VH-VL binders against Uroporphyrinogen-III synthase (hemD). Designs and how they scored, part 37

Target 1, 246 residues: Uroporphyrinogen-III synthase (hemD), of Chlorobaculum parvum (q59335)
Amino acid sequence: MKTVLVTRPKHQAAPFVRELEQYGLSTVVFPTIEIRPVAGWNVPDLTKFAGIFFTSPNSVQFFLKHLLQTAPDELKNLQQTRVWAVGKTTGQDLEKHGVSIEPLPKIADAVNLMADIDPAEIKGQTFLFVRGSLSLGTIPELIAEFGGTCVELTVYENLPPSLEDTQRVKDMLAEGKLDCLSFTSPSTAKNFFEAIGSKELSDSVQIAAIGTTTSGALEKMGIKVDIIPEYFDGPSFAKAIAEALK
Below, E stands for the ipSAE of ESMFold2; O stands for the ipSAE of OpenDDE; V2 stands for 0.75 times the mean of E and O plus 0.25 times the DockQ between their complexes.

## First folded at step 24 (VH-VL; framework fv_durvalumab)

Design z2 (from y1 with heavy chain Q53R; at its last read DockQ between E and O 0.87; V2 from the best seeds 0.00; counts 0 for: pae E 2.1 > 2)
Fold by OpenDDE, fold request of step 26:
Structure z2 (fold): chain C 246 residues (1-246), chain A 121 residues (1-121), chain B 108 residues (1-108)
Amino acid sequence: as target 1 above (246 residues)
Amino acid sequence: EVQLVESGGGLVQPGGSLRLSCAASGFTFSRAWMSWVRQAPGKGLEWVANIKRDGDYKYYVDSVKGRFTISRDNAKNSLYLQMNSLRAEDTAVYYCARDFLEWYIGYFDYWGQGTLVTVSS
Amino acid sequence: EIVLTQSPGTLSLSPGERATLSCRAYESVDDDYLAWYQQKPGQAPRLLIYYASYEATGIPDRFSGSGSGTDFTLTISRLEPEDFAVYYCQQYYESPRTFGQGTKVEIK
């Protein structure tokens, strides 16, 4: 059985993995950018906040996951606290957990969100902003501007692959356990080889690029591309890989 | 030259229906995913729906699910958007766009000039 | 959905000047799945950049894209009269695809 490396995050790789498996291929998921939970934070006393802000689905997911694991009793407090969300999906995800959200702004933006809030409700109050490591500081800035205090809680971060996962892939390459490396963007290709630390590959490994732009990037890196699909979508990519590995 | 020409826009009352059409030329239509993107007057852009080459898969923005139906006729090089139960917030210029997928979603490399849909009492 | 916010809302410049437009995401747009469009009044959008930094076919060299993660930039090295328009960023990393609210580049 042939094995394909999928350089996408797990949630995005899932449909592609299924397609590859339908062709009888094995897969190894190796995201070049990984979303990880931040470790070591404690759920604060949510009753101390006049409100809580979420600006991304990931912030909701990672926050609630940790909350349910470490402080499940705080869920009730969350459900009783005023909660603001930026983005429909963020709001929907909160509602799935029984959290009532304030009305979403017509324009999904932190500035517009804050514009819909009475400044008198912000002044002198303390708020919690649940964020990722790369989240925008718009909410805290505006809260401060309105005379409030904003406590920021980082619950997830975007990082390169772990050393452990990287070593695993390196070992697999060395052992000839990978038959195809699949890349879906120039950035993915770049990040992969940076993580691996070498561009030296066995001739037995097929290189697959989702499209001509990605292929071009790989070629510029000195990597020969063996597989390009007829169409640059996931299903066609899977098909092309499967056909090449027959 | 790639060309996309929308038609079918007009004035309709809330709760009404309208069917938009897009005529494509200058490329092999049956090879391309296609999308509808709309723009409310004086506002930004919003992806509405897209459809696979063979029409087997259709995707919609949540706000139009159950109300809008995207379809295509490859023999006629045509894309369609059936809009039912129209609301005031559906008022927009609707653009037909070629959907260039670079994974499972993508960007829009060609656009029509759009057709205006106005939903008003 | 990934929310994109563009800044400034309006950029007033003169022909020949450098324009720098920002597109920021409320969560990371990984692998540079970011596009830029130009829209002139009464016209359809035109694709300028894809993969954050790749110019679409036929796009003048004065247009360039950069950035990654949550911060992306469209640069017009030297504004031409025909460059005064509204510019939109769009992510195609996560469904649904989303656009920024746009930046209007107007003549000073």
Scores: ipSAE 0.880, ipTM 0.940, lowest interface PAE 0.5, mean pLDDT 95
Fold by ESMFold2, fold request of step 26:
Structure z2 (fold): chain C 246 residues (1-246), chain A 121 residues (1-121), chain B 108 residues (1-108)
Amino acid sequence: as target 1 above (246 residues)
Amino acid sequence: EVQLVESGGGLVQPGGSLRLSCAASGFTFSRAWMSWVRQAPGKGLEWVANIKRDGDYKYYVDSVKGRFTISRDNAKNSLYLQMNSLRAEDTAVYYCARDFLEWYIGYFDYWGQGTLVTVSS
Amino acid sequence: EIVLTQSPGTLSLSPGERATLSCRAYESVDDDYLAWYQQKPGQAPRLLIYYASYEATGIPDRFSGSGSGTDFTLTISRLEPEDFAVYYCQQYYESPRTFGQGTKVEIK
C-alpha cells in the first residue's frame, strides 16, 4: 500500500485523507505548524475580573478544557462574569457551555468591540485576556490606554512540528515508507523542508504540488515536481496522486 | 472574456422566497466550481455557498444552511441560489463568482456585477 | 473561523503616493493562504493577490503583498487614478473563509 504525506492540520486534511483512502492509499499527516496547549497554568479566580476576553475558538477550547478538568466550579464564575468574544465561532463555543456573551458590534473585531465599552467601565478595573502566543495585542493595549489593567493568560501556542514527529517522518523517508510528499502552497513546501533539514530525497519519493505556483516554488528550491493535477482542487489532486502511484 | 451576469434580485418580505440566477460565458462552466458571495449595503463581503463543477458537492455558510440551496445547470451554463425563509440580515448584493479552489477552500478569481436582494417588511 | 481586521478604515492620498494597507488576523493564517481584492465604486471585486504575495494575472506590478501569520500588507508603490477603491483581504486557510471589513483608498 502506498503512503502519501499530507502537510495540512488533521482537521483540514480529513476530506483529502478520505479521498486518498478511497484510492487504496495510506496517509501520514504532518502539519508544518501545530497548535499545542501551554502547560503549567492554573485557572485564576475569575471573580477578580470585571470582564474576560476571548479572540479565537482555540483560546476558548483550551481554556475550558483545562477549567472543566481542574477547576469546574469556576465555570459558574465565568457564567457570572462579563465575557466578550471576537468571532461568531468563538462566541458559539462559549454559549455551548452556558456562558453569556456581550453583544457584538456591527463590525465584530477587537477595536470595534472595545469601542462599545464605556471607558469609565475600564478605568481602574482588571480584565482577563485568554490568548494564544501569537494573538494580537489590541485588547491589552486599549485597556491600558483607558486606565485599566489586563491580565494575559496564554493557553496555547503555535509551534513547528515536534522533534519526535519530525524524526518519524525522516525515518519513514529513509525506510522507503513514504511514496509521495504532497504540498498545497509554496509555504507548506518551504516549511516542510525546513523542518526535515534536507532537500535530498530518494528518486523513489514522488513530489506532488497542488498547482503551478506551488510547483514553481519547489523548482526554485531545486526539487523536481512529479505530479501536478489538471485541476487544482482537492479531489483532482487526490486523483492525480493515485494515478501516479498506481 | 469571462462574464457572469446575475439576475432575480428584488424586494421581498421576511419569510419570503427568491431565486437568483447567474448566466456564465467566456469559460468552460462545467469545469469550474462556483460560489455565491454577498455584500450587505455599506458592508464587507461574506461567502454564502459553493458547488462543485458536476454539482455533487454543495457547501454553505452556517447562517444560510437549511434555507438556501445552490444548484447548477451545466447545459445552460447557469448557477442558481434558491433562497427561502428570508430574513432582514439577508439583504445584500449577491455576487456570482468563479471559485478557484486550490484544495477544498480557495479564492474568487472572477465576479459578476451582482444583483440586489432587499428583505424588508 | 478566523476574523480579519483591516487598517486604516480610510486612507486619503494623492496620485503618485505610496499606499500601505494592513490586514491583521485574530488567529494565525498559516502557510500564507491570504488573498487581496480591489473593489471600485459600483463594481464587483477584482482579485489582486493570492498566497499573500503572488500577483494575479494582469495585475500591475505596483501592487505587492507581504506578511505572514497574523500580519499582512498590501502595498501600492505609486497610486494611479484608477487605484482609488476599497480593498479587502480574505483568508482561505480555515473554513469558513472570511473577509476583512475593507480599507477605502480615496483621493485627498
Scores: ipSAE 0.626, ipTM 0.854, lowest interface PAE 2.1, mean pLDDT 90
ESMFold2, look of step 24: ipSAE 0.445; ipTM 0.761
ESMFold2 (binder alone), look of step 24: mean pLDDT 92; pTM 0.936
OpenDDE, look of step 24: ipSAE 0.766; ipTM 0.901
ESMFold2, fold request of step 26: ipSAE 0.574, 0.526; ipTM 0.828, 0.801
ESMFold2 (binder alone), fold request of step 26: mean pLDDT 91, 91, 91; pTM 0.929, 0.931, 0.932
OpenDDE, fold request of step 26: ipSAE 0.873, 0.833; ipTM 0.938, 0.922
ESMFold2, last read: ipSAE 0.607, 0.565, 0.620; ipTM 0.840, 0.816, 0.846
ESMFold2 (binder alone), last read: mean pLDDT 91, 91, 91; pTM 0.932, 0.930, 0.930
OpenDDE, last read: ipSAE 0.861, 0.871, 0.825; ipTM 0.933, 0.936, 0.917

Design z3 (from y1 with heavy chain Y57K, light chain E55L; at its last look DockQ between E and O 0.75; V2 from the best seeds 0.00; counts 0 for: pae E 2.8 > 2)
Fold by OpenDDE, look of step 24:
Structure z3 (fold): chain C 246 residues (1-246), chain A 121 residues (1-121), chain B 108 residues (1-108)
Amino acid sequence: as target 1 above (246 residues)
Amino acid sequence: EVQLVESGGGLVQPGGSLRLSCAASGFTFSRAWMSWVRQAPGKGLEWVANIKQDGDKKYYVDSVKGRFTISRDNAKNSLYLQMNSLRAEDTAVYYCARDFLEWYIGYFDYWGQGTLVTVSS
Amino acid sequence: EIVLTQSPGTLSLSPGERATLSCRAYESVDDDYLAWYQQKPGQAPRLLIYYASYLATGIPDRFSGSGSGTDFTLTISRLEPEDFAVYYCQQYYESPRTFGQGTKVEIK
């Protein structure tokens, strides 16, 4: 069975992985930018907050996952707290957990969200902002401006691949366990080889690019591209890889 | 030259139905993913739906699921959007767009001029 | 979905000036899956930039894109009269694809 490296986050890679598997291929998911949970944080007493803000689906996912694992009793408190979401998906995800959200702003924007809140409700109150490491600080800034206090809780982060994961891929390459490396963007290609620290690959490893732009980037890096799909989409890309590895 | 020409827009009552069409030329239509993107009056852009070359894959924004159906006829170089159970919030200019995909979703490299759909009582 | 916020809402400039438009995401747009569009009144959007920094075919080189993660920028080095329009950013990293609310570049 041939093995394909998929250089996307696990949750983003799933559809492509499924396509590849349909062709009888094995997959290894190796994100060039990894979304990881932040370790070591404790669920705070949610009753102490006048409200909680979520600005991304990831913030909801990672927060609730940890909450359910470490402080499941706090879910009730969350459900009884005023919760604001920026974005429909974020709101929907919260609702799936029985969390009632405040009305979404007409324009999905933190500024507009805050504009819908009575400043009198902010002044002197403490809010929780559940965020990722790269989240915008608009909410905390506005809360502060209106005389409130915002506690920021970082629950996930975006990082390059870990040394451990990188070493695993290196080992697999050295052992001939990878038959194809697949890239879906110029940045993915760049980030991968930066993480690996070498452009030297066995001739047995085929390089696949989803399109000509990605292929061009690889070639500029001195990497020969072996596989480009007929059409620049996921299913076609999977098909092309499967045909090449047949 | 790539051309996309939408038609079928008009005034319809809430709960009504409308079918939009898009005629494509200047490229091999059967090799392209196609999308519908809408723009409410004075508002921004919202992706609505897209369809694979062979029609085997269709994706929709959540707000239109169960109500809208995207389809295509490659022999006629045509894209369609069947809109049922229309709501006031569906009022918008609907654009046909060629979908240049990276992965399963992408950017839109060519757009039609759009057709206006107005849902009002 | 990934929410994109553009700033400023309106940018008033004169021909020949440099325009800098911001697109910020509330979640990281990884792999640089970001595009920029230009839309003039009564017209359809036109693709300007894809992969955050790649110039679309037929677009003048006075347009350029930069950035990664949560911060992206569209730059017009020297505004031409025909450049006064609304500009949208769009992410295609995660479904559903989403657009910013737009920045209007108007003549001062």
Scores: ipSAE 0.810, ipTM 0.910, lowest interface PAE 0.6, mean pLDDT 94
Fold by ESMFold2, look of step 24:
Structure z3 (fold): chain C 246 residues (1-246), chain A 121 residues (1-121), chain B 108 residues (1-108)
Amino acid sequence: as target 1 above (246 residues)
Amino acid sequence: EVQLVESGGGLVQPGGSLRLSCAASGFTFSRAWMSWVRQAPGKGLEWVANIKQDGDKKYYVDSVKGRFTISRDNAKNSLYLQMNSLRAEDTAVYYCARDFLEWYIGYFDYWGQGTLVTVSS
Amino acid sequence: EIVLTQSPGTLSLSPGERATLSCRAYESVDDDYLAWYQQKPGQAPRLLIYYASYLATGIPDRFSGSGSGTDFTLTISRLEPEDFAVYYCQQYYESPRTFGQGTKVEIK
């Protein structure tokens, strides 16, 4: 049974993994950037905030997962607090947990959402911003501008793959357990070879690129591309890989 | 020259139904993913649904799941959107767009001129 | 869902000036899966840029795109009268696809 390396986060890779498995192939998912929970933070006393802001479904999911595991009693405090969500899906995720959200602006972005809040309600008040490591700082900046205080709580990060996962892939390459490396963008290719630290591959390892921009990046790196699909969509890519691996 | 021509828009009461059509020409329709994208009056753009070349995979934005059905007829080079249980928030110009996938998501390289759907009592 | 925020909301400039439009993402848009569109009043959007920086077919080279991750920029090097329109960014890295709210470029 042949094994294909996939270089995107598991949730984005899921349909591709399923299609490869339908062709009788195994997969190893090795994302070059992974969204992971931040360790070491504690759920604050939510009753101390005049309001709470979420700007991503990720911030909701990682915050609530940790809250339900470590401080489940605080869920009722969240449900009693003013909560704003930037993004329709972010708001819907909160509502699934019984959290009422403040009315969404006509255009769902932080500038319009903050414009609906009277600056006099911000002055002297403390707010919580639940964020990822790469989230925009617009909300804290506006709160500070209007005389408020914003406590920022980072609950997830975008991190490179662990050294353990990287070593596992290196071992699989050395042992001949990976038959195909699949790349869906120039960045997935570049980040993979930077993580592995070597461009040396067994002749038995097939290189798949979803399209010409990705194959061009690989060729500039001196990596010969063996598989390119006719159409650059995920189903066509899976089919081209399966056909090449027999 | 790629051309996409939408039709079937109009005024409908809440709870009503409407079927949009899009006639395609100037490219091999059966080899393209196709999308519907909408724009509420005076607002930004929202992707609504898309459909694979042979019609066997269909995807929807959550707000329309169970109410809207995308379909295609490759023999007629036509794309359709059946809209049921219409709500006021469905009021928008609906664009037919050629969907260029990069992986499982993509961008829209050609657009029709749109057809207006107004949901009002 | 990755929310995109465009700035400024309105950019008032004269023909011949350089326009710089910002698109920022609340979650990283990896691999430069970002497109830009132009929409004139009463017209459909048209594709300008894909892959953050690749010029679409038939688009004048006064348009250019740059940026990565959470910060993307559309630049019009010298505004022409036909460039006064609304510009939208769109990410196609993560489902569902999302658009920014638009930047209107108008005559000062």
Scores: ipSAE 0.401, ipTM 0.759, lowest interface PAE 2.8, mean pLDDT 88
ESMFold2 (binder alone), look of step 24: mean pLDDT 92; pTM 0.930

Design z4 (from y1 with light chain S28N Y54S; at its last look DockQ between E and O 0.05; V2 from the best seeds 0.00; counts 0 for: pae O 3.6 > 2, placed apart)
Fold by ESMFold2, look of step 24:
Structure z4 (fold): chain C 246 residues (1-246), chain A 121 residues (1-121), chain B 108 residues (1-108)
Amino acid sequence: as target 1 above (246 residues)
Amino acid sequence: EVQLVESGGGLVQPGGSLRLSCAASGFTFSRAWMSWVRQAPGKGLEWVANIKQDGDYKYYVDSVKGRFTISRDNAKNSLYLQMNSLRAEDTAVYYCARDFLEWYIGYFDYWGQGTLVTVSS
Amino acid sequence: EIVLTQSPGTLSLSPGERATLSCRAYENVDDDYLAWYQQKPGQAPRLLIYYASSEATGIPDRFSGSGSGTDFTLTISRLEPEDFAVYYCQQYYESPRTFGQGTKVEIK
């Protein structure tokens, strides 16, 4: 009956959507920033690299999804080459696909990971770094310093919502199909209004802010906040929205 | 003055159990999420579990799910961690912390002194 | 999981000097969901900064935080003898919350 816009990335929104739906509310998820695969790259011949680096679970997921769909034979090559993972979850995701990872250092970051590699092993060798568009360049920099070559392969990026999704939300606002806009951080509020291009809203639309920092950002933009929970956690926010919309 | 005082640490064999307690004072305990955070010797910090003000929501790091149980008694201003099936990698100083969530995750604005749990034989 | 890298590992300075501590993230920590803690030997961490730049209550004004995205900084404008400790950053943008490995600030 009543519909709440949720402005978090889809992978973060699920528990909140579940809470709202348990209260009998409908939801529309409109992430104001989303991680998307990069199109147009090919899985390289993995046998040509002395080693491969991954620095996030996202880089693993997007690389392996494309590899399994377009060059599944390369999985065995990945399983036979030296692979480093920055982060425990990143390493575990690789191991789930039968990929052996090099031993993790005591402190699993790029500086400590690279410190465990003999610089002579890097000199004159070519490595693959599987990355997102915003990933840190520490690994390529260190490989270059030790006389190696690092091929960087960007497999995902952060993007604003599509024009199609944005237009759909604009249409729903104009048609009175959104009863509440929920914001869970200053950036979700800022990015939303940047995407839709207008701060003018019908008086019938309720504005919910998870806490005082988010409500402060909305008020600074001239947006009146109607709903703030007593406690700023996700379950309390869903309850406050449900109470206000009944 | 906010005070969080942990107790119940000690030496335990692998597979054993311990129950940690945290006595809280100097704030309205029933209005706060509470967490356990641990620090292995010479290593960094890892969040373990938290619990909502009235105890109806509990969250755990994946490595302890099914083995650890967080609980609270608001009448006694006390937080608890029941640790079962202990492993060597659970060895750490365990801190009681007041947890400020915005959304489903947050930061820790007050910490106890910690209690050492050692799992070995 | 968002891995945080702090630099330098150790920062050796004298009282009165300015300390600049870096925290870099391998994934974007959107906006200001980053905290800083101080930990002295044998003590628990103490919150200094939240939302990347907001000072916790009771924290001396010589501590300040800045940065966004993948690059965050803790600045101590003039070191006092009690500031020699390990400093940790922590992100709370994405579950699970994660900490950097720490920067030890020690007397030169």
Scores: ipSAE 0.603, ipTM 0.822, lowest interface PAE 1.5, mean pLDDT 89
Fold by OpenDDE, look of step 24:
Order: sequence, then structure tokens, then C-alpha cells
Structure z4 (fold): chain C 246 residues (1-246), chain A 121 residues (1-121), chain B 108 residues (1-108)
Amino acid sequence: as target 1 above (246 residues)
Amino acid sequence: EVQLVESGGGLVQPGGSLRLSCAASGFTFSRAWMSWVRQAPGKGLEWVANIKQDGDYKYYVDSVKGRFTISRDNAKNSLYLQMNSLRAEDTAVYYCARDFLEWYIGYFDYWGQGTLVTVSS
Amino acid sequence: EIVLTQSPGTLSLSPGERATLSCRAYENVDDDYLAWYQQKPGQAPRLLIYYASSEATGIPDRFSGSGSGTDFTLTISRLEPEDFAVYYCQQYYESPRTFGQGTKVEIK
């Protein structure tokens, strides 16, 4: 039986684990990040922004949770503001709160998202980027490149895994007990290899990324990605992994 | 306004089959995960099955696996539940529900009024 | 599956009173993965709360959700006549999604 390492946070790992198990795969959950809300930020006047960018489900969750708790009147403003989401899950989460999103990019990454926006709409305009502590700076960089201004709002932070858990994974890798490492965000990939302290993996270990953003992050790290699903969601990801490990 | 209208319920003998339908309106049906949730008379709620937007992925509660099939027709804004080999314990009001998922599972923000399925000899 | 236990089974109160409903999970549930529903006799469930504490659209302010881990609470600050119904909690932390057995809020 093949074994897949799941690097999602604990609170988000269970559904994926179940999906993988349905394919007859064994799983090891190794949260590469712990998600914590950032304290001390206030919901800004959203009417002041030409648009708002969300690049992760966590950014949506933590932002809106805090918004509803501290500035519920801003929800209507959010609903009236142009909002961009990089991926389907992020977009869907926004829609849960009645937020209309701009069309999703065909390729779910920040570069392609920005490529779909008319530069004339960005130039001279101010945008809000709701992010996590480890979020990529692609959106702000591209906005700046297009002549706009990007205000960044960090709403959650990521913590690394424990030394004990890290050692367990190291041991498993050394013993050849893992057949696939699955990553669902750039931050999970980054934190994983930082925790492990090595980018050298056995050729027998396949690297799976949920999407192009994550894949790109891994590749930038010199890690070859072997598996990318057709759709960047849990079920599709599990299917892709299962097929690859047959 | 979001509306979900179930149909197809009725009385059936054990071992029989029934097909439920749900007509959706008021939202882009093809963009939503959809679920069936059932409620036995005088009892609580039980999730039964869900289906992805494009129909490629279907999931079921263990007790109905191999017997029930969830499907959808996005062109008709319709959700279906084919129920075979029905058992007495399948007796319930079956609700169609819009399903918002975080990757796999979520909560149900809109529900139909339900259709009653009674399995009895 | 995650078992949710609601308490009390029945809550008898008068209009204007505060209602506190409990939902306890057998195992830890992320506090953002719990929902509450209201169901009146002969009607479909209606979403009240999601993410444990977020009110659904159109839900009166008197409804609020709180809690984390294994303990969650639905509060109705001042009961209105239309609030007498059965309330269910539901977790969507782990598949299969599961509901509590319900709490009936009835008029005293």
C-alpha cells in the first residue's frame, strides 16, 4: 500500500485524508503550518479600494470572520467592491458571504489572474490584498508594475511544525515509508522543506502539488513536481495522486 | 430568490426503487455542489450524498453506497437521486440542499421543502 | 464519524427569555466548521449560523453562535414567538458531515 504525506493544516486535512483513503492509500498527516489569526488589525474602509484580492481560503475565512465580528457594516461594502480570487475554493468561500467575484483565471495563479485584468484599470488605483504571513508578494508586485498601489493586510499567520513531528517525517523518508508528498500551498511547501532541512529526496518519492501556484513555488525551490491535478480541488488532487501511484 | 423543489417521493416496497428529482432556480446551478439530506420521521438529519459541479465526483454516506446514485443535469438545473434496493430504514423526507464546500464538505445554505419516501411492505 | 450531542433535548421557555443551546462534539471540531439550523414543524431546515459564529443572510441579530473545539453554543438573546422550533448543529470538519440530534425549543 502506498503512503501519502498530507501537509495541510490539521483542521483542513481530514477531508483530504478521507479522499485518499478511498483510493486505498495510506496517509500521514504532517501539518507544515499552524494557522493563527493575526491580532490587532482593523477592517479598513473598503470603499476606498478599487478592488480586493484574495489568494487563499484562509485569507477569506479569517478576514470575513473578523469583519463580521468587528465591522459587520463593511460586508455590504465588500459585496459592492470588485473582488478577485485566485482559485475556485477561495472564490467559493467569498461567494458564501454574498461576495461577487470577478472571473477566475483559467490558470489559478496570481500571474494569470493579473494578466486577465486590464492594466488601465489598475493604473492609478489602490487595491487591497488580504493575505497570510507567508503569502506570496506576486499580487502587490504586479499591481505596482501596472502603476497601481497595493495595500497589504495580513489576517493570519503560519507557524512551523514541531521538531518531534519533523523528525518523524525525516525518519519515514529515510526509511522509504513515504511514496508521495502532497502540498496544497506555497507555504506548506516552503515550511516543509525548511523543517526537513533538505531538498534531497529519494527518486521513489513523488511530489504532488494542488495547483500551479504551489507547483511554481516548489520548482523555484528546485523541487520537481510530478503530480498536478486537472482541477485544483481536493477530490481531483486525490484522484491524481492515486492514479500516479498505481 | 434561491429555490429548490424536490419531487418523486412516494410509497415503495422494500427492495423497490425510486428516483427523486430536485429543480433548482435563483442561482447558477452549475457552479454549486449539491447534496441530498434526509430526515426519518420524528428523527434528526442525515447527509446522504453530494455531487460536484460537473458531476465528476460523487460521495455517499456508507449506508447507501451501492444502492443510491446521485446525478445532475446542469442544463436542466436539476439534481437527482436514484434509490435502489430500498430498505425500511430509508424511509425519510429527502431534502435537496445547496452545498458550499471547502474542498470537500461544507454547510447547506438553502434547502428544498423535501419529498417523503416511505418504504413499507 | 464525528458524533454531535445537543443539549438539552427540550428547552421550555417563554417569549422574551434567553435561550442557550449546546452542541458537543465527541472529538475536536475546528470552530470554523460548525453550522446551526432552525427547523419549524413541517418545514425544511434553515441555516442560521456557519463558521460557528457567523450569521447567515437574513438571520435576526438575536441569533448568535459561539464556541470552539468540542463545545459550541447557539444563543437566542430574546425569544420571539416564531423562534420556537427544533435546532440542529452540524459539523463539516470531517466527512461524513454529521448533525446533532436536535434541541426542541418549546413554549412554556
Scores: ipSAE 0.025, ipTM 0.537, lowest interface PAE 3.6, mean pLDDT 90
ESMFold2 (binder alone), look of step 24: mean pLDDT 92; pTM 0.935

